VH-VL binders against Small ribosomal subunit protein uS13 (rpsM). Designs and how they scored, part 8

Target 1, 118 residues: Small ribosomal subunit protein uS13 (rpsM), of Carsonella ruddii (q05fk2)
Amino acid sequence: MNINICGVLISKKKNIVFGLTKIYGIGYSMSLKICSKIENFKNKKFKDLTNEEKAKIENFINKINVENNLKTIIKENFKKKLNLNSYKSLRHKKKLPCRGQRTKTNAKTRKKMNHEII
Below, E stands for the ipSAE of ESMFold2; O stands for the ipSAE of OpenDDE; V2 stands for 0.75 times the mean of E and O plus 0.25 times the DockQ between their complexes.

## First folded at step 1 (VH-VL)

Design d4 (from d1 with heavy chain Y100E D102Y F103G W104S S105G G106S S108Y A110W I113P; framework fv_nivolumab)
Fold by ESMFold2-Fast, scan of step 1:
Parts: sequence; C-alpha cells; structure tokens
Structure d4 (fold): chain C 118 residues (1-118), chain A 124 residues (1-124), chain B 107 residues (1-107)
Amino acid sequence: as target 1 above (118 residues)
Amino acid sequence: QVQLVESGGGVVQPGRSLRLDCKASGFTFSDYGMHWVRQAPGKGLEWVAVIWYDGSNEYYADSVKGRFTISRDNSKNTLFLQMNSLRAEDTAVYYCARDEYYGSGSYYDWFDPWGQGTLVTVSS
Amino acid sequence: EIVLTQSPATLSLSPGERATLSCRASQSVSSYLAWYQQKPGQAPRLLIYDASNRATGIPARFSGSGSGTDFTLTISSLEPEDFAVYYCQQYSDWPLTFGQGTKVEIK
C-alpha cells in the first residue's frame, strides 16, 4: 500500500513527481529534477517503480540532503556563529542515508557530509 | 488539529517496568523527530530522550541510559518509552513533544506541540 | 553539559507591571535558545524560539533577546493569565537542557 522513501511513507498509487513533494525540503521543481532520470516519469506511479529506480531516487535525495545541509550551515554562519561540534552538528553528521542499495556514491556522500560538518 | 496524547502512567514499585505511549494526530508523524521530557512533582523540566523521524537513531540523557528505550511505530502514529529498572527518582509527569526535525535537510530542537503528560509514580 | 541558570527564582509583581526574566548559559549557545510558559497542571507552551522569534499565537507583549550566554524574556505589561513558571531551553549542544525556572507570581 505504501512505499518508504527516505523514512517517509507515500501511497504507491501516487505519481512519483507529486509524491516526492511530501518529503521535507523537496518542492515540485526539485522533485522534477530527481524524477527526470526515471523512464516515463511524468506518468509513473510508485507502484510501478523498480528497485533500481527507487535506489536512484534515494541516491539523489541523499545528495540533496548533503547540499541542503551545507546551505543551512552557510545560512546560519551568515546570520549567527554556528558551532559545528554542537548537538546540531553531531545530530546532522550522524544522519543516515535513505534506505536503498548501498553504493560507493552513497558511502562517499556520507563520508563527505561527516567531514564537512566536523 | 495537531495533538499528542500520552498514556500508560501509573503507580509502580521500584525495580519494575512500565511502558508509556504517545499517540499523534493531525500531522504527518513520520516527518518529525519526537522527544520525551519529564518533570518531577514541584520541580523543573528534564529532557529524557529523542528518536529520529524514521526511527534510525536515538539519544538519551545520562540519567536513563541503559534503563529506558525510546521507539516509534510510524504506521500507528505512536511514540513509546519503555522504562525498565524504575527508581524513586524516575517519579515524574512524562511529556511527549514534537521537535521541528523534518528528516531531510532540517532540524530544530524546540518543542511544539507537547502532550498533556502522564504521571508515573515509583514508590514502595 | 550546558547549564542554564535562570534569575530571579521568583518574581512577585502586579498586573500591568513589566517582567524581565534572565537566563544565563555556562557556555555560548549562540541563538539556540527557546522559552516556555507553564501553568499549574498544564503542559509547557512554546513562547520564543531562536532567542527572539515569537511562536505562532503568542501575544506581542512577550519578547526575547540576547545571544551567546546572556538571554532575556520580557513581558511588557503583565496580564492576569501571565502569572506562571517560565523555562529557558538550549539546543546548541547535547544533552538538551532546561533552566530551573522562574516563577512569576502575583504580589
């Protein structure tokens, strides 16, 4: 009935573009960019997604999470001093990647995120 | 109508176990980190534990490490606190509270809303 | 652990008076500081987050200020419903901690 994408439960009957907007930090424009690499994405529902396509979507979301984290740090540093070793930084650094097939890219992304936050 | 409702409190003897539930409604439970905060009668607030939006990670106050376990069931919109080896100093009103941690890309560790609390009394 | 010290412990005032509540941190928390109001028998209510941002539905008479280690909650003119206990909370470092509270009571 539902599919789990990066910890968010989404109805398998939903179109993948609109369904991904349920994930915090992903608006319509970003969802289009994520889904554009999936065959027939404009008409595809989550129930029709292959395991490989799901992994691709989760990998892109992981990359966006890294970018959003960096943008958040930059924004915070501009407005106020950010302690990168604080509870917020540690909580962010320990954030797990989305569920999916683990790849060198996912491992590299997690390693980069850990290094950049430290 | 965002709401959190705690249940499971009661009177229990030292050394026993108790489980608290917190039922969420009116928001997408799986998008938020959840916390337990307690307050001993006539005393101030003490943070107890947090669990991430997807249940993948937890953190505990030193006073409860090894005795308490926080967990969640996103399919039931329910947060749990399993309290083992209870001691008199665990006597408190226990509140569940929602942070502003939305999973991907954002975290804010102030609390809104709070549940109304459930009283746990540990006495012989 | 970051210790938050609130002062005074008790503030006795009359309706219409200005209340000024202090919260001091043992080390810098930047602006990662929230304020809560708690009435007897009730759950805490968020007033201020990020040191100075008023939460939704909170009256304009409540204001927060400060950064680093020194923070203030101000109630410009006390209403009868404002007599309560007020707590500050930091979310800059682990574990999350609260101040011991300031009780604002009617004189």
Scores: ipSAE 0.000, ipTM 0.531, lowest interface PAE 16.1, mean pLDDT 77

Design d7 (framework fv_nivolumab)
Fold by ESMFold2-Fast, scan of step 1:
Structure d7 (fold): chain C 118 residues (1-118), chain A 123 residues (1-123), chain B 107 residues (1-107)
Amino acid sequence: as target 1 above (118 residues)
Amino acid sequence: QVQLVESGGGVVQPGRSLRLDCKASGFTFSDYGMHWVRQAPGKGLEWVAVIWYDGSNEYYADSVKGRFTISRDNSKNTLFLQMNSLRAEDTAVYYCAREGYSGYDFEYYFDYWGQGTLVTVSS
Amino acid sequence: EIVLTQSPATLSLSPGERATLSCRASQSVSSYLAWYQQKPGQAPRLLIYDASNRATGIPARFSGSGSGTDFTLTISSLEPEDFAVYYCQQYSDWPLTFGQGTKVEIK
């Protein structure tokens, strides 16, 4: 089953922090900000969300999108990415919960390294 | 209401150590990166150190690198600065400061500051 | 490191006058620039972030502009509480750096 947040369908089984990242222009840091601003939702799932909490999340997202012109900010962040060196490397050192980790690559690297001990 | 309260400042002799604490309240401390910024008497602002929201990374100004250690305890909503091998030029008001939010991601500007705590290094 | 140069060092004006403060960076900081106000005995207060966005609760008379290396803070009509020191700060590259400050004082 899905929940509708600002026109986006999100699985009710997802953790709120990660589920909000499916909304256009909302990354992990924005999702954390939304959760901390309204209430601490870090380990809460959408299925446990009250109608009042859902309304607060929707209102906050709408306010951010209107006030900060998310499309303009995305363009600025894209330009920033093209100009970054130390700043980008330091940001990428943050240990964030991440879905895109390369478990296959790690296993393959381990196998190759083990063979080299011969 | 967001509050940051520093403590631990005082008068110390050169070469000694001091620890500063910053107690946070009114927000989810574990969601924000935290910084220390200092200001020598009658002078401008100087960035000192940063620690990531989860404590996984730290970075320091060259003037304090190897002598100061920033740390945090998210269970106690507290930020720390351990200052070793203190020098006269470390004399300053030390502020803890919270990272800002730009509408897309956290950025390294400071939306809330503590009141500051004075550290005087003199013989 | 990126050096921020603020000008003038001191600006002497009367209430009701317009104040324009400059901040120049030694290399491009894109729009990653903030402005702070500091009153005697107090911590700095955020005024502007991302060069031109007013922080929550900041009066409309404060505005920021610029990008790259040349930035301006404007106070359209000075109120008595606006006489303070103003600092710019860049967050484009490490270490984070501040300008030396501009003091806005009563003429």
Scores: ipSAE 0.000, ipTM 0.535, lowest interface PAE 18.8, mean pLDDT 75

Design d9 (framework fv_nivolumab; at its last look DockQ between E and O 0.03; V2 from the best seeds 0.00; counts 0 for: pae E 14.7 > 2, placed apart)
Fold by OpenDDE, look of step 2:
Structure d9 (fold): chain C 118 residues (1-118), chain A 123 residues (1-123), chain B 107 residues (1-107)
Amino acid sequence: as target 1 above (118 residues)
Amino acid sequence: QVQLVESGGGVVQPGRSLRLDCKASGFTFSDYGMHWVRQAPGKGLEWVAVIWYDGSNEYYADSVKGRFTISRDNSKNTLFLQMNSLRAEDTAVYYCARDESYSSSWYEYFDYWGQGTLVTVSS
Amino acid sequence: EIVLTQSPATLSLSPGERATLSCRASQSVSSYLAWYQQKPGQAPRLLIYDASNRATGIPARFSGSGSGTDFTLTISSLEPEDFAVYYCQQYSDWPLTFGQGTKVEIK
């Protein structure tokens, strides 16, 4: 059985702190911040959440950029960078590292990256 | 079989530093959170610190916060405890313990323990 | 922090007798409570987790019960190897905390 948290389905059997990390844009640190307002949140599972507690979690999440919103923001920011006449922009266009890394023998990962799939 | 072996204990003066190591074997070290728990001579158990399986998070007891640092090297299957500004009350056997937190449940009880290493802080 | 208080401090019994150990939490820990056994010169050993589940390899004579704030570890019939110190531990909230321990000694 699953619970819907801001459009993301999470198993009710999952710990709430870890389970929230399934939401794109929420890591462990953020999850802890969200859950810290819930009594005895440490090992609490979603199945044990009250409606009020669920609402608290959702209210917090709704205040931050997650999932598709965050993905869109990242894509747009990247596009903006590509359109600038800067060193970083040039390196991105060429699919090369931007922080002075060696490219003669390294940078295979960067050269293969396709940022359009973010 | 799961094994945890602590090392690095000894006698130190107050204010000094000491690093403890815990070598893990018999399981996938990087899949588990790890803890330090200590026990003063003739006393009970006291939780000291925890580190996430990937090192993404740490928690400390108030008694050691700001002085102790827990860390890990998953490539070496080793857990560390850097202890700075040691005090007499830090004298204890220090155990490393595995967290039964496999598969994201984070049930923070300890299913396996090392034999411990003794730290004595004395002038 | 959540304080766990164990009682009695010492329990003197004979082999074959029933042992009942108590652990009380200062606030609810739901079922997130574990029990450990420690013998002199040894590391603790996990007995019970989630208040009532026996760990792997633990004999059936050990049982845990309770929820919320009141928990009990029961040894139905003491064996000679059961004389040791027993600790309860909560993992409901940070920091993790232990009870002060109950010593089960031979009468």
Scores: ipSAE 0.011, ipTM 0.631, lowest interface PAE 10.6, mean pLDDT 88
Fold by ESMFold2-Fast, scan of step 1:
Structure d9 (fold): chain C 118 residues (1-118), chain A 123 residues (1-123), chain B 107 residues (1-107)
Amino acid sequence: as target 1 above (118 residues)
Amino acid sequence: QVQLVESGGGVVQPGRSLRLDCKASGFTFSDYGMHWVRQAPGKGLEWVAVIWYDGSNEYYADSVKGRFTISRDNSKNTLFLQMNSLRAEDTAVYYCARDESYSSSWYEYFDYWGQGTLVTVSS
Amino acid sequence: EIVLTQSPATLSLSPGERATLSCRASQSVSSYLAWYQQKPGQAPRLLIYDASNRATGIPARFSGSGSGTDFTLTISSLEPEDFAVYYCQQYSDWPLTFGQGTKVEIK
């Protein structure tokens, strides 16, 4: 049994702190910060989240990922200026999993702006 | 003692820029998230921007997004607000404030505030 | 953004009376709500955080209650220094928002 958080399927049995680290761009420290907005978060599992708490988590992920994606784009554009004819082996794909690509409850982890980050 | 002291306010013409500083003392500056909150004359409080304890992330109110930049220098215990493309609506007393956020939490209530610095955007 | 609505806009009371101030959120903020006092020409002062915890140095006559969308700040017996403007603030979501304020003025 799974819950969809910003298009990522996470086991409802997982603690919310550890489970959010499955989302691209969210490490343990970031997960703790997001989860600190949920009461009793250290002992809470995804199965115990209310719909309101789930929405709050997704909202923070969207805001944080927007900022992180902008920093990544700036960083990659700088690298492009240094390597005009460059081979680029690294691609950044999952920086904005929830931004504007959701249709009601159908969240997808695929970001349509992957070509903008390349 | 914990102290926050703002500086850099003044009278400035619309479209110009101004930088505000906030000097912190009496605590480990690098452990705390820092904010700017403003108050227009005779009006209520409006949150402006936050910067995390290590300077790694920032977030802004929609009214200032793209015009203002919050930054910090932990080695100098100083918080900054770079204000570009100033408008009459930006006229306010600007307060810096410390939150209770650590590296692993976000508790953005403000236990300490500076005295404020007045920014007047006027022709 | 979460909108905070404070009521009443103004309370006209005498020293010794009880003041009850309301703050209502447009959506749930759980217990992530703080109260501040501001006197003319001064910076705000934190009174209450996490809806009901008194900040350091705040007199016992100040108390906060509520959760979700409805919050109350109570001053059990007004002292002359308590006549000020009071603001609520949520930190449940970004952007952080304040209520418009309630002015407690002497009758």
Scores: ipSAE 0.315, ipTM 0.729, lowest interface PAE 2.7, mean pLDDT 84
Fold by ESMFold2, look of step 2:
Structure d9 (fold): chain C 118 residues (1-118), chain A 123 residues (1-123), chain B 107 residues (1-107)
Amino acid sequence: as target 1 above (118 residues)
Amino acid sequence: QVQLVESGGGVVQPGRSLRLDCKASGFTFSDYGMHWVRQAPGKGLEWVAVIWYDGSNEYYADSVKGRFTISRDNSKNTLFLQMNSLRAEDTAVYYCARDESYSSSWYEYFDYWGQGTLVTVSS
Amino acid sequence: EIVLTQSPATLSLSPGERATLSCRASQSVSSYLAWYQQKPGQAPRLLIYDASNRATGIPARFSGSGSGTDFTLTISSLEPEDFAVYYCQQYSDWPLTFGQGTKVEIK
């Protein structure tokens, strides 16, 4: 079965630390930080979460996303010479950043050795 | 030249243990998540386990959970699979595979594979 | 667990023909689908990742398409070395799963 965390479907059988990395913008270190609020978190799976624990995880993710979106909007306003109301802009973008997708591999940047087909 | 070389396969009786090694070369081993994937003779592929680039987290297929342990030694560029309580159903060629990722084990398709090592579990 | 169903099980064709291999997922995997080729006695070789991107060193005659639940691997003109077993694999969710394979063989 799946659980919905901030709009991302994650298998209930996944470890919570590993599973949260499926959310866009959440790496391993950030997942550990979020999960540290959950007792016995290291080997806990999503199926073992209470509704209260789920809410703690989602609240933390939402706070992080608001902070990151504000920083992004300030950078974009600097480039475009605009003073937007950043808090209203973050309300709209908050819904998008909670939904995770895996980042795509950048084949042009990775140094892969040529490999003979055997 | 990326190379993955498995070793440690052999014939073993049910209930016994075996350890597989996978030696990596030609890339920065500690940057990549690593997996074990197995293939029973004449059958398809089955994912077995993953370990993160720094060894900090592991995940297992239900069929092996509690019996197999994946681990790594980044100082020796080596991936391990400790297989305990072996069953006839564990008979397969075991491949180590490199996760195509650049910072964590999160893309989960396999750009390089070893040659495989055969594990046979029989009475 | 996401089940991948490949069809046909066997595809009997001659060199120079187009091969079309299908992979259907039991639920959406978005674009998180890879294709592998496996020849007898060899490890699998990555052909396609993210549904449609050719891996390094893969000839242009291999192409992938699809999104969601329906995916296709196309070999535009079969070469003698292309007669092998082909597997799809999803990486949308744990556990990672493979299709059962499509064997492409000489008619």
Scores: ipSAE 0.000, ipTM 0.543, lowest interface PAE 14.7, mean pLDDT 79
ESMFold2 (binder alone), look of step 2: mean pLDDT 92; pTM 0.935

Design e10 (framework fv_praluzatamab)
Fold by ESMFold2-Fast, scan of step 1:
Structure e10 (fold): chain C 118 residues (1-118), chain A 124 residues (1-124), chain B 112 residues (1-112)
Amino acid sequence: as target 1 above (118 residues)
Amino acid sequence: QITLKESGPTLVKPTQTLTLTCTFSGFSLSTSGVGVGWIRQPPGKALEWLANIYWDDDKHYSPSLKSRLTITKDTSKNQVVLTITNVDPVDTATYYCAHDLEYSSGWYDYFDYWGQGTLVTVSS
Amino acid sequence: DIVMTQSPLSLPVTPGEPASISCRSSQSLLHSEGYNYLYWYLQKPGQSPQLLIYLGSNRASGVPDRFSGSGSGTDFTLKISRVEAEDVGVYYCMQALETPYTFGQGTKLEIK
C-alpha cells in the first residue's frame, strides 16, 4: 500500500519524516521542517495522515519546488546575460503542483516567476 | 548516494595537455538544472574554480584560464572531462570535481558533493 | 570578479569555546529574490571540502546545530558555539552570485 505525494509513491507504513526523503531534493533537515507543521509528526506514519495534513505537506513541497525553479531560472538568465549562452527554458524540468494546491500563494509565486524571466 | 571520483595522470611535463575525468553516480547530467564543476587547490593554497558544465551542455570557464580549458560531458557514461592545454608548474594542484546546482534537489546547493581529489604535479 | 576576504586567517581555539569567522564580499551577494548567494565550506586535513552553510544562514544536511551562519549583503559570519576536535580544518566562504565563483583565502581553525 502506497500513497502518492507530489507524484512520488511512498509506502503508507513509512514514518512521514523518513518517507519524504524519498522525494528527490528533500533531505532529512528539509523533511523535518515540512513535517514540523503536523501534530505528533515524529511518530506519525503516512497511513495515519488526514487529508488536511497531506494537503499541508503537499503545499509546502510545492512552495519549495517553485523557489527552486525561480533560482535556477534567475541564475541561468544571469549567466546568459554575461556569457551569451544558448540556454532554452523549455529544457528545465517542470515540477507539477501537488493536487489541490491552487492557492493565492501559488498564484503570487507564479506571477513573480513570470515577471523575473519575461 | 551522490559520489564523484577524479582520474587522470599524476605527473605531466610543462607544455603538455592535461586531461582529467570525473566519473559520478547518484545523479544524471540529463536532469534539468544539474551541473558538474571543476575546482583546484595548489598545495597549501586556497580553492580556485575552473569550469562548470550543465545538463544542456552550457559551459562556463574561469576567464583567466578560458583559452586553455575545455570541459565536455558524456551523459551515458556519467562522466565529465576537463582538458587543460600548455600546462605550467603553477598548474600543480589537487583537482576536484563537484556536483553543482540541481533543479529538483535544491537550488541553494552549490558544490554540495565533492570527489576525493586527484593531485597533479607539473614537473619542470 | 567578486573578491571574498576572510578574517582571521588563523584561529586557535580551546575545545568547548566558541569561534567566529568573518567573510566580506566586494559587492552585495543579496539577489532581488531575497537570497544571499554565500556558502561556507569546511576542509578537514587531507579531505575534500564539505558544505556547511548554504544561502548565508541555512545549515546543510547532517551539519551539527553548533554551526550557524549569519549576515547579508557584503558582511557574513560563521559561528561555532562550542568547538570540538573534529572541527579542525580550513573554512572557506564562497560566492555563487556570478561566475567566476570565488572563494575566500581560508581560515585555519586549530585546537590550542
Scores: ipSAE 0.000, ipTM 0.510, lowest interface PAE 18.4, mean pLDDT 77

Design e11 (framework fv_praluzatamab)
Fold by ESMFold2-Fast, scan of step 1:
Structure e11 (fold): chain C 118 residues (1-118), chain A 124 residues (1-124), chain B 112 residues (1-112)
Amino acid sequence: as target 1 above (118 residues)
Amino acid sequence: QITLKESGPTLVKPTQTLTLTCTFSGFSLSTSGVGVGWIRQPPGKALEWLANIYWDDDKHYSPSLKSRLTITKDTSKNQVVLTITNVDPVDTATYYCAHEWELLDYYYYGMDVWGQGTLVTVSS
Amino acid sequence: DIVMTQSPLSLPVTPGEPASISCRSSQSLLHSEGYNYLYWYLQKPGQSPQLLIYLGSNRASGVPDRFSGSGSGTDFTLKISRVEAEDVGVYYCMQALETPYTFGQGTKLEIK
């Protein structure tokens, strides 16, 4: 018996950490980060997930896929723009500073990380 | 192609206000991540960064000059204006404006296209 | 402010020979995402500065491959593998990790 996680069929008997690595773009370390918010994740199988836990996992995967696709598109577009000699990118403009940044611009700014895009 | 041109007075008296205009083409300050900076160079000396302004009106100033500097933009006219109050002979320099791009708030690729510069002499 | 120090300040070279310019920062320019916010500019006599290298090691569009940037953190190098007469000018490094952006003193490359 299988469960559908973001369009990928995974055996319900599989451990959630290992099972998520079947999804394109998710390696073991990323799977660990996704599962870290689930209680007893190292021993938990997909059959043992509550509907809320499943929704949390799916939301994280969708967020990661959006970020990865956007980063790939931006990298490809930047290479294309460089060939046109009309596009360069700026570093300094920091809209929502992340925790732990040690720059003058980060002083007296919001303390929370940008939840959308870093 | 991107082009910028500085304009303003060539001679200013001490204590007066200096106003410099950067007029550009080939890009818009309504584009996310785009900015314009001002840099100056006294005769025979090194480059000194002064200020910049970005598409969302975010402004940055050199701390040593901040009390004397104001940077503004008119997106519809493709212009950025830098104002320096209470000028002194040490403000004599060639003033440049330059195009800047920052992608996703952390991929900054430098000031890649500069204007020709305008020489401003501060003298009685 | 971050202080940028260049050496040498004057660099006479024979055409066809290699040249090397050093740039040191008073603090690390390495961001957590793995990029060094260091930039190299060339100002030819009577002209505006031109971008040569961005983010430490990437050549700007139109820049010949004889130019290369290297280094990380606080110690950076610009190398020209074979100097040509058209390379004469003042070379500046710049940091953009923090405002104010700061430039080195400049290195004047002259043909010997």
Scores: ipSAE 0.000, ipTM 0.541, lowest interface PAE 15.5, mean pLDDT 79

Design e14 (from e2 with heavy chain D101E D104Y S105D G107S Y108G Y109F E110D Y111A Y114I; framework fv_praluzatamab)
Fold by ESMFold2-Fast, scan of step 1:
Structure e14 (fold): chain C 118 residues (1-118), chain A 125 residues (1-125), chain B 112 residues (1-112)
Amino acid sequence: as target 1 above (118 residues)
Amino acid sequence: QITLKESGPTLVKPTQTLTLTCTFSGFSLSTSGVGVGWIRQPPGKALEWLANIYWDDDKHYSPSLKSRLTITKDTSKNQVVLTITNVDPVDTATYYCAHEEYYYDSSGFDAFDIWGQGTLVTVSS
Amino acid sequence: DIVMTQSPLSLPVTPGEPASISCRSSQSLLHSEGYNYLYWYLQKPGQSPQLLIYLGSNRASGVPDRFSGSGSGTDFTLKISRVEAEDVGVYYCMQALETPYTFGQGTKLEIK
């Protein structure tokens, strides 16, 4: 009964606006901006999201994280050193995670990074 | 919260096949950039890396053990399985599984930030 | 394979004193993007390893300020500015620049 949004498990019963605040670095105001891309977002729960709507939310979170994190780099070459071919590396680069998938302890480190940017 | 837990037999006889399961929560192995590794530690000895499996089903093995190791995942069950064939008393160790995540930025961890509690496997007659 | 060598292997320390552990790699761990793929772990007695330092010098979440990592290329150092009783355990460095990932032999820190 959970949905995975950028690596974060959120109950499908939660309203999407409040549920996204579970993702580290996303407060209520940012969640509203993200959810504004979804039709009828004020009344929508995660269980009611289409795959397209889920992808839209994840893409928005990824874009915000990239724009707000000045230490952002793509470590494509790391995976290449681990025997990834160029075709795989290029494809995966476009489908990179939104960096929201962190444990509770790791979230504290990320909070410091966000404070540096903000 | 990310958690991992190892399970499997506590005693295995020489020449048999050892199968270990890592069951995890708080992340998905369908998420780009995520991986799970297996590490072992013989009693009183150093840590030894065994294998990694990644979101795209890419697999890496310790070269010295590659012929004996198989790592697989079941993304829907949140499980990673390691199989070691033809075990020997020198394979007696505590076996750990651990989370690894490749982040798009430098704020994330790349290697083994969260570990399971470990499971001791004794290889003896 | 990349060989990781730690020194010292045994480190008795008086509480409140600083401690330093060296880790050397047989080849450079510096990636073309500017990161050293070196990690430090602490294994307390009877416990699983826990991450202390990632990418050479970054403190993991929840790790006290008294721990710091430094170095680049082939020479790395983990420093504890003032050792406390809870710091007892075996410290390991690991490289993740390429597979196989390799660990140092471990440094056992004990209170003397």
Scores: ipSAE 0.000, ipTM 0.536, lowest interface PAE 16.3, mean pLDDT 78

Design e16 (framework fv_praluzatamab)
Fold by ESMFold2-Fast, scan of step 1:
Structure e16 (fold): chain C 118 residues (1-118), chain A 123 residues (1-123), chain B 112 residues (1-112)
Amino acid sequence: as target 1 above (118 residues)
Amino acid sequence: QITLKESGPTLVKPTQTLTLTCTFSGFSLSTSGVGVGWIRQPPGKALEWLANIYWDDDKHYSPSLKSRLTITKDTSKNQVVLTITNVDPVDTATYYCAHGDEWLVDYEYFDYWGQGTLVTVSS
Amino acid sequence: DIVMTQSPLSLPVTPGEPASISCRSSQSLLHSEGYNYLYWYLQKPGQSPQLLIYLGSNRASGVPDRFSGSGSGTDFTLKISRVEAEDVGVYYCMQALETPYTFGQGTKLEIK
């Protein structure tokens, strides 16, 4: 009756966009982005998913979890270092595109890498 | 569900322009994060990346071949076209098109490939 | 350009035994976000390449758990815990840290 998506049991009768919001860390906006890669996603229920589509959804959730876990680790490490340093070590955060200095390229970057300098 | 298929001439003469079409199904190039790349493989040799095109019409080319390459897309026809000018016998290879999805994290991986089309450049 | 070097070039294996393939890059593939932009592909005889491993260590959808990727920076390894007959083919690593994306020269796995 239920389908297991990344360890979370969801009713097969549920619409995939709303159903994915049951997974911790996935809000409506993120679920919509994940599901947008599935044909007819607005009207599709979990019972209608092919095994390939299910695997694709799980792959995206794993990518999000890896990204969120990495950001959490970076934030925790930054906080620990900041606590060991003076209040005055806090700097303006800088949003940088991925490197172009290693390779000369005319391609514009789509990546927006958030770096905090300190 | 994701499928790609290359088409074009199987024999081209030196100095001519080679045009290859990738026709796909099971995804749309209007979907954020999706791209299609072209990779070639000369007989008995390693894979060589040529170019990528993305949902937002961003294009990346192999620098050594950039002056000879043009990649375009027709989202409504589910097609990507690669053009190579001034071909030479060394351009003889099996040409593949492949799907990629990097919207969420930069993966630029070719997870589904077409069957490939062998193009021989000879007089 | 980043140069990718694989070893061995030829790998004869007895079915059921483990296999290991190395891939070395001329510069670090570790991005500041903590990801290694290293990919493994298998090309079976007469077929198109298929993705096995993405971002160094993540198994692609449908890939058996006997395949694993490891390594960071410049040294990477693809391991097959128990080689099956269907694993025969040429294995390629690829870097996608910067353009041009570059492949290793390939490792041909064959059954003894």
Scores: ipSAE 0.000, ipTM 0.534, lowest interface PAE 13.1, mean pLDDT 79

